# Ledger of designs, part 22: VH-VL binders against Adapter SH3BGRL (SH3BGRL)

Target 1, 113 residues: Adapter SH3BGRL (SH3BGRL), of Homo sapiens (Human) (o75368)
Amino acid sequence: VIRVYIASSSGSTAIKKKQQDVLGFLEANKIGFEEKDIAANEENRKWMRENVPENSRPATGYPLPPQIFNESQYRGDYDAFFEARENNAVYAFLGLTAPPGSKEAEVQAKQQA
Short names: E, the ipSAE of ESMFold2; O, the ipSAE of OpenDDE; V2, 0.75 times the mean of E and O plus 0.25 times the DockQ between their complexes.

## First folded at step 17 (VH-VL; framework fv_diridavumab)

Design v1 (from u1 with heavy chain G27Y S30T; at its last look DockQ between E and O 0.81; V2 from the best seeds 0.00; counts 0 for: pae E 2.6 > 2)
Fold by ESMFold2, look of step 17:
Structure v1 (fold): chain C 113 residues (1-113), chain A 119 residues (1-119), chain B 111 residues (1-111)
Amino acid sequence: as target 1 above (113 residues)
Amino acid sequence: EVQLVESGAEVKKPGSSVKVSCKASGYTFTNYAIHWVRQAPGQGPEWMGWIFPILGIAKYAPKFQGRVTITADDFAGTVYMELSSLRSEDTAMYYCARDEYWDSGMDVWGKGTTVTVSS
Amino acid sequence: QSVLTQPPSVSAAPGQKVTISCSGSSSNIGNQYVSWYQQLPGTAPKLLIYDNNKRPSGIPDRFSGSKSGTSATLGITGLQTGDEANYYCGTWDTSLSAGVVFGGGTKLTVL
C-alpha cells in the first residue's frame, strides 16, 4: 500500500498544495493509499525522519512533506512525484504496474519494442 | 550566522503573565523546531515545550500544560512563549533553542533571558 | 528529581580522560536519541553530541558519545582546564506525555 506522509496542520500554502496535488492524483486514479500524519502522530514523524534516505534529505532540517512510500520502501518527495507525473511514469515511480490502456502503459510498451 | 535572540529581562508579579520573544536569523526558520527551556538558579535545564512551524504544531510539557502557549510568526522569524499564572517558582533563566528535528539535540541556543517573579 | 540520572560530580587531571554516565529507561535513552550539553559558568548550554554519538561542527573529536541499553556515556579525552563545566544529557521521552528530559547535571572539575 502507498503511504503518503503529510502534515495536516501545516500553515505553509506551498506544502498544502503539494500534499493535495499528490493525494488528489492518487484519488483521481483510484490508487489505494494511506495518509500518515506527521503533525498529529509522533510515531509517524519519527518513522519518516528515520526512513527517508540520506541522499533524499534536505541539506538541513526535517524532510518536508509530502513524502511517499510503498509500504516501507521510499519512493520520493513531491519533486520526484511531479517529475514522474510529467513523464507519464507515476505507476513506475510508485512501484506499481500501470493499468492496461493508460498513457503510461502505452509509453512503456513502446520502450520495450 | 545562525542566531537566536530572546527579548529582554522581565520582572513580574505573581498571578500575571509574561511573553518572551525569540528572534531567529541565519537559517530557514520554518524547517526547524524551537524548544523553550528554563533553568532556575542552581538547577539543571527544564524543558517547557516546543513548536515546529512548518508542521504547524506546538506541544507542551505536562507541568506547563494550560499555562504555557508557544506560537510562531513565520514571516518575522520569531517564536513567542507566554507563561501565565506566574509563581515565584517560575523565576528562572528562559532559553529558546533550535533543533533540526524534535529529538536530535538543541544545536543553537539563545543567550537566555531572566524572568523574575516577585511581589 | 531528574528522569535521567547522572553522577553529581567527576574530576580528573589535565590530559587525562573522564567519562560521564547518564542512566535512563526504555521510554527514553533505550529507544531515543541522546544529546549532551556543556554549560560553562554564566553561559547557555552548548551542544556537544547529538544523535547518540555525532559531533556538531566545531566540537573537537576528544568529545565522544555512546550508549548501551538504557545508559549513555560522554567521554572527554585530553582534559583541559577549559573543560571545567556542568554537563547535561538530554533525550526525548515517550512515556505518557512525550517531551524532552534532561539529567540533573555533572560538574566536571579539572584538578
Scores: ipSAE 0.464, ipTM 0.823, lowest interface PAE 2.6, mean pLDDT 89
Fold by OpenDDE, look of step 17:
Structure v1 (fold): chain C 113 residues (1-113), chain A 119 residues (1-119), chain B 111 residues (1-111)
Amino acid sequence: as target 1 above (113 residues)
Amino acid sequence: EVQLVESGAEVKKPGSSVKVSCKASGYTFTNYAIHWVRQAPGQGPEWMGWIFPILGIAKYAPKFQGRVTITADDFAGTVYMELSSLRSEDTAMYYCARDEYWDSGMDVWGKGTTVTVSS
Amino acid sequence: QSVLTQPPSVSAAPGQKVTISCSGSSSNIGNQYVSWYQQLPGTAPKLLIYDNNKRPSGIPDRFSGSKSGTSATLGITGLQTGDEANYYCGTWDTSLSAGVVFGGGTKLTVL
């Protein structure tokens, strides 16, 4: 299951938009996911702190939501998601198999042929 | 240079309120949490609470719950701590401090604001 | 009456090694990262160690931190006169009222 760590109480328009972009994509494509609120749950904050890889953290400060995981495996932040989306590689980004008939699956099939 | 600049010393009467400001500069204000820590004369530091403005998160120590309010002005890059119903025991140096990473230590401190509560 | 317990004082001669202990519980040190702070007379506290054993930039390797179970230790080697200060441990507590907690502090005297 995809886990998206978010801050529900964020007053930042930018963060809110980024969170909605990720969640909206998952919903639209019927990809199962769980929201993990780091604002409302200290355990979620601690988990995120411990499981965002050091090399994926900003140079300084706290990693900002959304942060995306497949189970316990870190997949990336919004920028990584955005890049994957632009390249029609979101399923690969999420560590999922692209569904048959999807554009991503078609591209993969062509590359293997 | 990263720095936290706190407001000037305060002298207050019992029962009154004090509001101390902490202006941050030299870094991206929204990416860090700010703690408030006070220290009475001859005592160790005492945590009062913290705020992570961009995430809309704030928490207070139980001892101060209901009496302390921590707020942030993102545009001014400033955090505020207001303590009400002051008593003589509130006489202390009040520090703001930046948390570099979540619970990874307070890496930048203000110089402190002396608050004296006396009749 | 601090949540974290430190010895009130330690002392050693220049060049020697000292250790400062910090004892907590499963709700704080046992589960969270420990930080150490140095406070020189008349100054604000200064971060020495974070994440149990990491040093911020500018902190010499004479300072070290470790954690085991519900206890943490600050080590100072090659003691210098300038190290005379109060030292505090700190960490997050996840008890009913979660927040930062500090030790009572240890006064280090350089003989």
Scores: ipSAE 0.800, ipTM 0.923, lowest interface PAE 0.5, mean pLDDT 95
ESMFold2 (binder alone), look of step 17: mean pLDDT 91; pTM 0.934

Design v2 (from u1 with heavy chain G27F; at its last look DockQ between E and O 0.81; V2 from the best seeds 0.75)
Fold by ESMFold2, look of step 18:
Structure v2 (fold): chain C 113 residues (1-113), chain A 119 residues (1-119), chain B 111 residues (1-111)
Amino acid sequence: as target 1 above (113 residues)
Amino acid sequence: EVQLVESGAEVKKPGSSVKVSCKASGFTFSNYAIHWVRQAPGQGPEWMGWIFPILGIAKYAPKFQGRVTITADDFAGTVYMELSSLRSEDTAMYYCARDEYWDSGMDVWGKGTTVTVSS
Amino acid sequence: QSVLTQPPSVSAAPGQKVTISCSGSSSNIGNQYVSWYQQLPGTAPKLLIYDNNKRPSGIPDRFSGSKSGTSATLGITGLQTGDEANYYCGTWDTSLSAGVVFGGGTKLTVL
């Protein structure tokens, strides 16, 4: 199960937009996921603090939402998701098999021919 | 240079309110937790509450719940703490302090500002 | 009184070692990160240790932190007269309402 850490009450329009882009993509592609709210739920906030890898953190400060995991395996932040989407590699990025007929499946099929 | 600067010292009457500002410079304050801590003469620090603007969190210690409000103004680069219904025991040095998270430790402190409540 | 208990004072001669204890509970020190602060007379507190045992830039390694169970310890070696100050432990506490709690403080006197 894909887990997306978000701040539901974020004071940042940019953060809200990034969260909506990730969640909207998952919904549109019928990818199952759980939202993990770090603003309302301290346990989620602490878990994210402890599980985002050091090489994926800012130099100082808390890693900004959204943060994407598959189960407990870190997959990336918004920028990583965006890059994966631009390269038709979101399913691979999430650790999932791309469905037949998707752009990602077509790209992967052509690269493996 | 990373710093926090509280507004100037204030003298207040019991029953009034005080609003202390904390101006941040050298960092994007909305990406950090900002705590408010006070210290009465001869006493240790006492935590009042915190704000984490980008996460949309503002919460207060139970002792101050209902009397304190912590807000932020991103344009001004400033955090505010307002304490109402002042009593003589609210006389203290008031600090704002930055935390990289909320639970790690306060790595940048303002110089503090006195609030005196008398008569 | 204080959620975190510290000895009220400690003293030692220059060059010696001291430790300052901080006793708490499972809702704070037992499961949360501990920080330590130095407060020189007339100044704001200064962070010495964060995340139990990490030093901010500019804090010499003669300051160290550790914890075991629900207790934390600040260690200071090679004492200097400039170390004379009040020392406070702090931690996040999750009982009833979440927030920061501090110890009552320990006054270090360098004889």
Scores: ipSAE 0.656, ipTM 0.872, lowest interface PAE 1.5, mean pLDDT 91
Fold by OpenDDE, look of step 18:
Structure v2 (fold): chain C 113 residues (1-113), chain A 119 residues (1-119), chain B 111 residues (1-111)
Amino acid sequence: as target 1 above (113 residues)
Amino acid sequence: EVQLVESGAEVKKPGSSVKVSCKASGFTFSNYAIHWVRQAPGQGPEWMGWIFPILGIAKYAPKFQGRVTITADDFAGTVYMELSSLRSEDTAMYYCARDEYWDSGMDVWGKGTTVTVSS
Amino acid sequence: QSVLTQPPSVSAAPGQKVTISCSGSSSNIGNQYVSWYQQLPGTAPKLLIYDNNKRPSGIPDRFSGSKSGTSATLGITGLQTGDEANYYCGTWDTSLSAGVVFGGGTKLTVL
């Protein structure tokens, strides 16, 4: 299951948009996911702190939502998601198999041929 | 240079309110939480609350709930702490402090703001 | 009175080792990272240890931290006169209303 760590109480338009973009994509593609609110749940906050890789954290400060995991495996932040989306590689980004007939699946098939 | 600069000393009457400011410089303000911690003369530090401005998250110690308000101005890189219904027991040094994860240790402290409450 | 319990004072001669204990519960030290702070007279607290045993940049390796169960310990080796200060442990508490809690502090005297 994809886990998206979010801050539900964020007043930042940018953060809200980024969160919505990720969640909207998952919903639109019927990809199962769980929202983990770091604003409302200290356990979520602690888990995210412990499981975002050090090399994926900002130079200083706290990594900002959304942060995306596949189960316990870190997949990336919004920028990584955005890049994957632009390259039609979101399923790979998420660690999922691209569905048959998808653009991503077609590209993969060609590469294997 | 990374620093937190707090507003000047305050002398207040009982029942009044005080608002202390904490301005951040030398780092990305949006990626940090700011704590407010006070220390009465001869006492240890007492946590009042914290805020993560960019996430709109704030919490207060139960002791101060309803009497303290922590706010932030992201553009100014400044956090504010307002304490109302002041009493003599509120006489203390008030510190703001930076925390990366709001629970990972306060690694940068302001020099403190003395608030004196006396009739 | 403090949620975290520290000895009120410790003392040792220069060059010696001292340890300062910090006792809590499962809702704080048991499940959260512990930080240690040094406060010299007339100054703001200074972070010595975070995440139980990590040192911020600029903190000498004479300072160490450890945690076991619901207790944490600050170690200071090669004690110097300049180490005379108050030391506080701190951590996050998840009980009732989540927030930071501090120990009552330990006064370190260098004899």
Scores: ipSAE 0.801, ipTM 0.923, lowest interface PAE 0.6, mean pLDDT 95
ESMFold2, look of step 17: ipSAE 0.638; ipTM 0.866
ESMFold2 (binder alone), look of step 17: mean pLDDT 90; pTM 0.930
OpenDDE, look of step 17: ipSAE 0.779; ipTM 0.918
ESMFold2 (binder alone), look of step 18: mean pLDDT 90; pTM 0.933

Design v3 (from u1 with heavy chain V108Y; at its last look DockQ between E and O 0.81; V2 from the best seeds 0.73)
Fold by OpenDDE, look of step 17:
Structure v3 (fold): chain C 113 residues (1-113), chain A 119 residues (1-119), chain B 111 residues (1-111)
Amino acid sequence: as target 1 above (113 residues)
Amino acid sequence: EVQLVESGAEVKKPGSSVKVSCKASGGTFSNYAIHWVRQAPGQGPEWMGWIFPILGIAKYAPKFQGRVTITADDFAGTVYMELSSLRSEDTAMYYCARDEYWDSGMDYWGKGTTVTVSS
Amino acid sequence: QSVLTQPPSVSAAPGQKVTISCSGSSSNIGNQYVSWYQQLPGTAPKLLIYDNNKRPSGIPDRFSGSKSGTSATLGITGLQTGDEANYYCGTWDTSLSAGVVFGGGTKLTVL
């Protein structure tokens, strides 16, 4: 299951928008996911801190939501998500198999032919 | 270099309130937490509470719950600590301190604001 | 009275090694990162160690931190006169009201 770490209480318009973009995409494509609120749950906050890879953390400060995991495997932040989306590679980004008939699956099929 | 600039010394009467400000020299606190810690003369530091402005999180020590309020002004890059119903035992140096996370250590401190409560 | 327990004082001669202990419980040191602070007279505390054993930029490698179980230790080698100060351990506590807790402090005297 995809896990999206979010801050429900964030007053940042930028963060809220990024969170909604990710969640909206997952919903629209009927991809199962769980929301992990790092604002309301200290354990979520700590888990995210410890499981975002060092190379993917900002130079300083706390990694900002949304942060995306497939189970316990880190997949990326919003920028990584955005790039994947732009390249029609979101399922690959999420560590999922693109469904048959999807644009991503078609592209993959062509590349393998 | 990051600097935390605190407001000036305060002299207050018992029962009054004090509001101390902490301004980041860089303009914003970004994705950092700010702690408030006080230290009475001859005593060790005492944690009062913290705020993570960008995430909208704030928490207070039980001892000060209901009497302390920590707020942030992102535009001004300033965090505030207001302590009400002041008592003589509230006489202390009050520090704001930045934390990269919330528990990673306070890496930058203000110079402190002296608050004296006396009748 | 402090949640974290430190020895009230330690002393050593220049060049020697000293250790300062910090004892807590499972609700704090046992499961949380420990930080150490140095406070020189008339100054704000200064971060020496964070995340149990990491040194901020500018902190010499004479300072070290370790954690085992519910206790943490600050080590100072090559003691210098300028190291005379109060030292505090700190950590997050997940008790009923989660927050930062400090030790009572240790006064280090350089003989």
Scores: ipSAE 0.862, ipTM 0.939, lowest interface PAE 0.5, mean pLDDT 95
Fold by ESMFold2, look of step 17:
Structure v3 (fold): chain C 113 residues (1-113), chain A 119 residues (1-119), chain B 111 residues (1-111)
Amino acid sequence: as target 1 above (113 residues)
Amino acid sequence: EVQLVESGAEVKKPGSSVKVSCKASGGTFSNYAIHWVRQAPGQGPEWMGWIFPILGIAKYAPKFQGRVTITADDFAGTVYMELSSLRSEDTAMYYCARDEYWDSGMDYWGKGTTVTVSS
Amino acid sequence: QSVLTQPPSVSAAPGQKVTISCSGSSSNIGNQYVSWYQQLPGTAPKLLIYDNNKRPSGIPDRFSGSKSGTSATLGITGLQTGDEANYYCGTWDTSLSAGVVFGGGTKLTVL
């Protein structure tokens, strides 16, 4: 299960938009996921503090939402998701198999030809 | 190096309110927790509450619930603490302090500002 | 009364070692990170130790932190007269009203 850490009460329009872009993509593509709210849930906030890899953290301060995991395995932040989407590689980014007939599956098939 | 600056000292009458500001030199607080801590003469620090602007969290110690409000401007360049219904035991030095995570430790403190409540 | 208990004072000679204890509970020290602060007279507190045992840049390694169970300890070796200060432990407490709690403080005297 894909888990997306978000701050439901964020005061940042940019953060809200990025969170909506990730969640909206997952919904539109019927990808199962769970939202993990770090604003209202202290345990989620602590877990994210402890589980975003060191090389994916800012030099100082708390890592910005959204943060994307497959179960407990870190997949990336918004920028990584955005890059994966531009390259038709979101399923690979999430650690999932692209559905047959999808744009991502067609790109993969052409690369193997 | 980060420097925190609170607004200037204030003298207040009982029953009034005070609003103290806190700014970081050359930056914002958006992805940090900011705590408000006070210290009465001859006593240890007393936590009042915190804000984490990018997450949209502001919460208060039970002793101050209903009297304290902590806010930030849109870009978290300034954080504010307002304490209402002042009484003489609110006379103290008031600090803002930055914490990387909320639970790690307050790595930068302002120099503090005195609020004196006299009848 | 303070949620975290510290001895009110400790003393030792220059060059010696001193430890300062901080006693709490499972809702704080037992399951949360501990920090330690030095406060010189007339100044704001200064972080010495964060995340139980880590030192910020500029804090010499003669300052150390540890915890066991619901108790934490600040160690200071090579004691100097400039170390005379009040020392406070602090931690996040998750009981009914989550937030930061501090110890009552320990006055260190270097004789």
Scores: ipSAE 0.550, ipTM 0.843, lowest interface PAE 1.9, mean pLDDT 89
ESMFold2 (binder alone), look of step 17: mean pLDDT 87; pTM 0.912

Design v4 (from u1 with light chain K54E; at its last look DockQ between E and O 0.84; V2 from the best seeds 0.00; counts 0 for: pae E 4.3 > 2)
Fold by OpenDDE, look of step 17:
Structure v4 (fold): chain C 113 residues (1-113), chain A 119 residues (1-119), chain B 111 residues (1-111)
Amino acid sequence: as target 1 above (113 residues)
Amino acid sequence: EVQLVESGAEVKKPGSSVKVSCKASGGTFSNYAIHWVRQAPGQGPEWMGWIFPILGIAKYAPKFQGRVTITADDFAGTVYMELSSLRSEDTAMYYCARDEYWDSGMDVWGKGTTVTVSS
Amino acid sequence: QSVLTQPPSVSAAPGQKVTISCSGSSSNIGNQYVSWYQQLPGTAPKLLIYDNNERPSGIPDRFSGSKSGTSATLGITGLQTGDEANYYCGTWDTSLSAGVVFGGGTKLTVL
C-alpha cells in the first residue's frame, strides 16, 4: 500500500497544498493509500527520518512532507511526484502497474511494440 | 553561518512573567525545530520544551506544563519562550537551540539569556 | 535526579584517552539517538556527537561516540588541555512524559 507521510497541523500553505495534491491524486485515481501523520505521531516522524534516503534529504533540516512510500520503499517527495505526474508516469513512480486503458499503460505498450 | 540571537538579560520579581526571544540570523527557521533549555548556576542543562514551526507542533516538559508557552513568528523568524509565575528557582541561563533534523542533536545554540528572579 | 546517568567526573593527563559513560533505559537511549555536548566554562553547550556516533563539521575525530543497549559512551583521545569542560549526554525519551532528557554531566579535568 502507498504510504504518504504528512503533517496534519502544518501551517504552511505550501505544504498543505502539496499534501492535498498528492492525496487528491491518489483518491481521484482510486489508488489505495495510508496517511502517516508526522505531526501527531512521534513514531511516524522517527520512521520518516530514518527511511528517507540520505541523497533525498535536504542539505539541512527535516525532510518536508509529503513523503511517499510504497510499503517500506521510498518513492519520492512532492517534486518527484510532480515530475512523474507531468510525464504521465505516476504509477511507475509509485511502483505500481499502470491500469489498462491509462495513458501511462498506452505509452508503455507502444514502447514494447 | 546561522546564528541564534536571544533577547537581553531579564530581572524579574516572583510571580511575574518573562518572555525570551530567539531570532534566527537567516530570517527563518525553515524546517528546523527549536528547543528551549535552561541551566541554573552550577547545574546541568534542563529541557523545557520545543517547537517545530513548519509542522505546527510544540511540546513542553511536564515540569513546566501550564507555566511555559513556546511560540513562533515565521515572518519575524523568531521563536519565543514565555515562563509565568516565576520563582527564585527559575533563576538560570535560558538557551534556545536548533535541532537540524528530528532528534539529531542541538547543533546551533544561542548565547543564552540570563533571567534573575529576586524580590 | 537526571534520567540519564553519567559519572560526575573523570580525569587524565594530556595525550591520554578518556571515556564518559551515559546510562539510560529502553525508553530513551535504548531506542533513540544519543547526542553529546561539550560545555566550556562560561559558554553555551556545543554539539560534539549526534546520532550516536556522528560528528558535526569542525569536530575533530578525537571525539567519538558509541551506543550499546541502553548505554552510550563518549570517547576522547589525544586529550588536550582545552578539552577540560563539562560533558552532557542527551536523547529523546518516549515515556509518558516524552521529551529531551540530559545526563547529569561529567566534569573532565586534564591533569
Scores: ipSAE 0.726, ipTM 0.906, lowest interface PAE 0.7, mean pLDDT 94
Fold by ESMFold2, look of step 17:
Structure v4 (fold): chain C 113 residues (1-113), chain A 119 residues (1-119), chain B 111 residues (1-111)
Amino acid sequence: as target 1 above (113 residues)
Amino acid sequence: EVQLVESGAEVKKPGSSVKVSCKASGGTFSNYAIHWVRQAPGQGPEWMGWIFPILGIAKYAPKFQGRVTITADDFAGTVYMELSSLRSEDTAMYYCARDEYWDSGMDVWGKGTTVTVSS
Amino acid sequence: QSVLTQPPSVSAAPGQKVTISCSGSSSNIGNQYVSWYQQLPGTAPKLLIYDNNERPSGIPDRFSGSKSGTSATLGITGLQTGDEANYYCGTWDTSLSAGVVFGGGTKLTVL
């Protein structure tokens, strides 16, 4: 299951927009996911801190939401998601198989031909 | 280096309120948690609460719930702590402290400001 | 009694080693990161150890931290007279809205 760590009460307009862009895209494409709110849930905050890899953390301060996991496996942040979407590689980015008939599956089939 | 500066010492009467400010010099405040910790004479530190401005979170210790409010002004780089219904046992040194992660420990402390409550 | 229990005092001679324990529970030390603070007389606390066993920049490796189960330990080697201070453990506690808790403190005397 895809897990998206978010802060529901974020005071940052930029963070709110990035979170909505990720969640809205997943909903629109019928990709199943769970929201993990780090604002209301202390254990979610701790878990996110512990499981974002060191090489994916900022030089100082906390890695900011949204953060995307498949189960416990880290997939990336907003920028990584955005790049995957631009390259028609969202299912691969999420560690999922692209469904038949999707743009990602069709593009991959044409590239393999 | 980042330094935290609390507002000046205050003497208050019982039943009144106090609002202490905390400013960060030469840095950003909004991607860290800021804690308020007090210490009565001869006692250990006592956590009052914290704020993480970019996440929109403020949490208060149960002992202070209903009496304490912690707020932030991100564009001015200032955090405030207001304690109401002051009592003599609220006489203490009050510190603001920065936390790099909200569970990493308080790595930068202000020098503290004294609040004295006397009738 | 404090949620986190520390011995009230410890002492040792210059050059020796001392350890300071901090006992808690599964709602705090057992599942949360532990930090340690030094407080010299008349000063604010100073962070010595974070994330159970990490040192901030500028803290010498004479100071070490460890954690096992629901207990944490601060170790100080090569004691100096300047190490005479109060030492506090701190951690997040998830029980009944407690937030951050500190130990009662340990007075280190270098004699």
Scores: ipSAE 0.270, ipTM 0.751, lowest interface PAE 4.3, mean pLDDT 85
ESMFold2 (binder alone), look of step 17: mean pLDDT 88; pTM 0.918

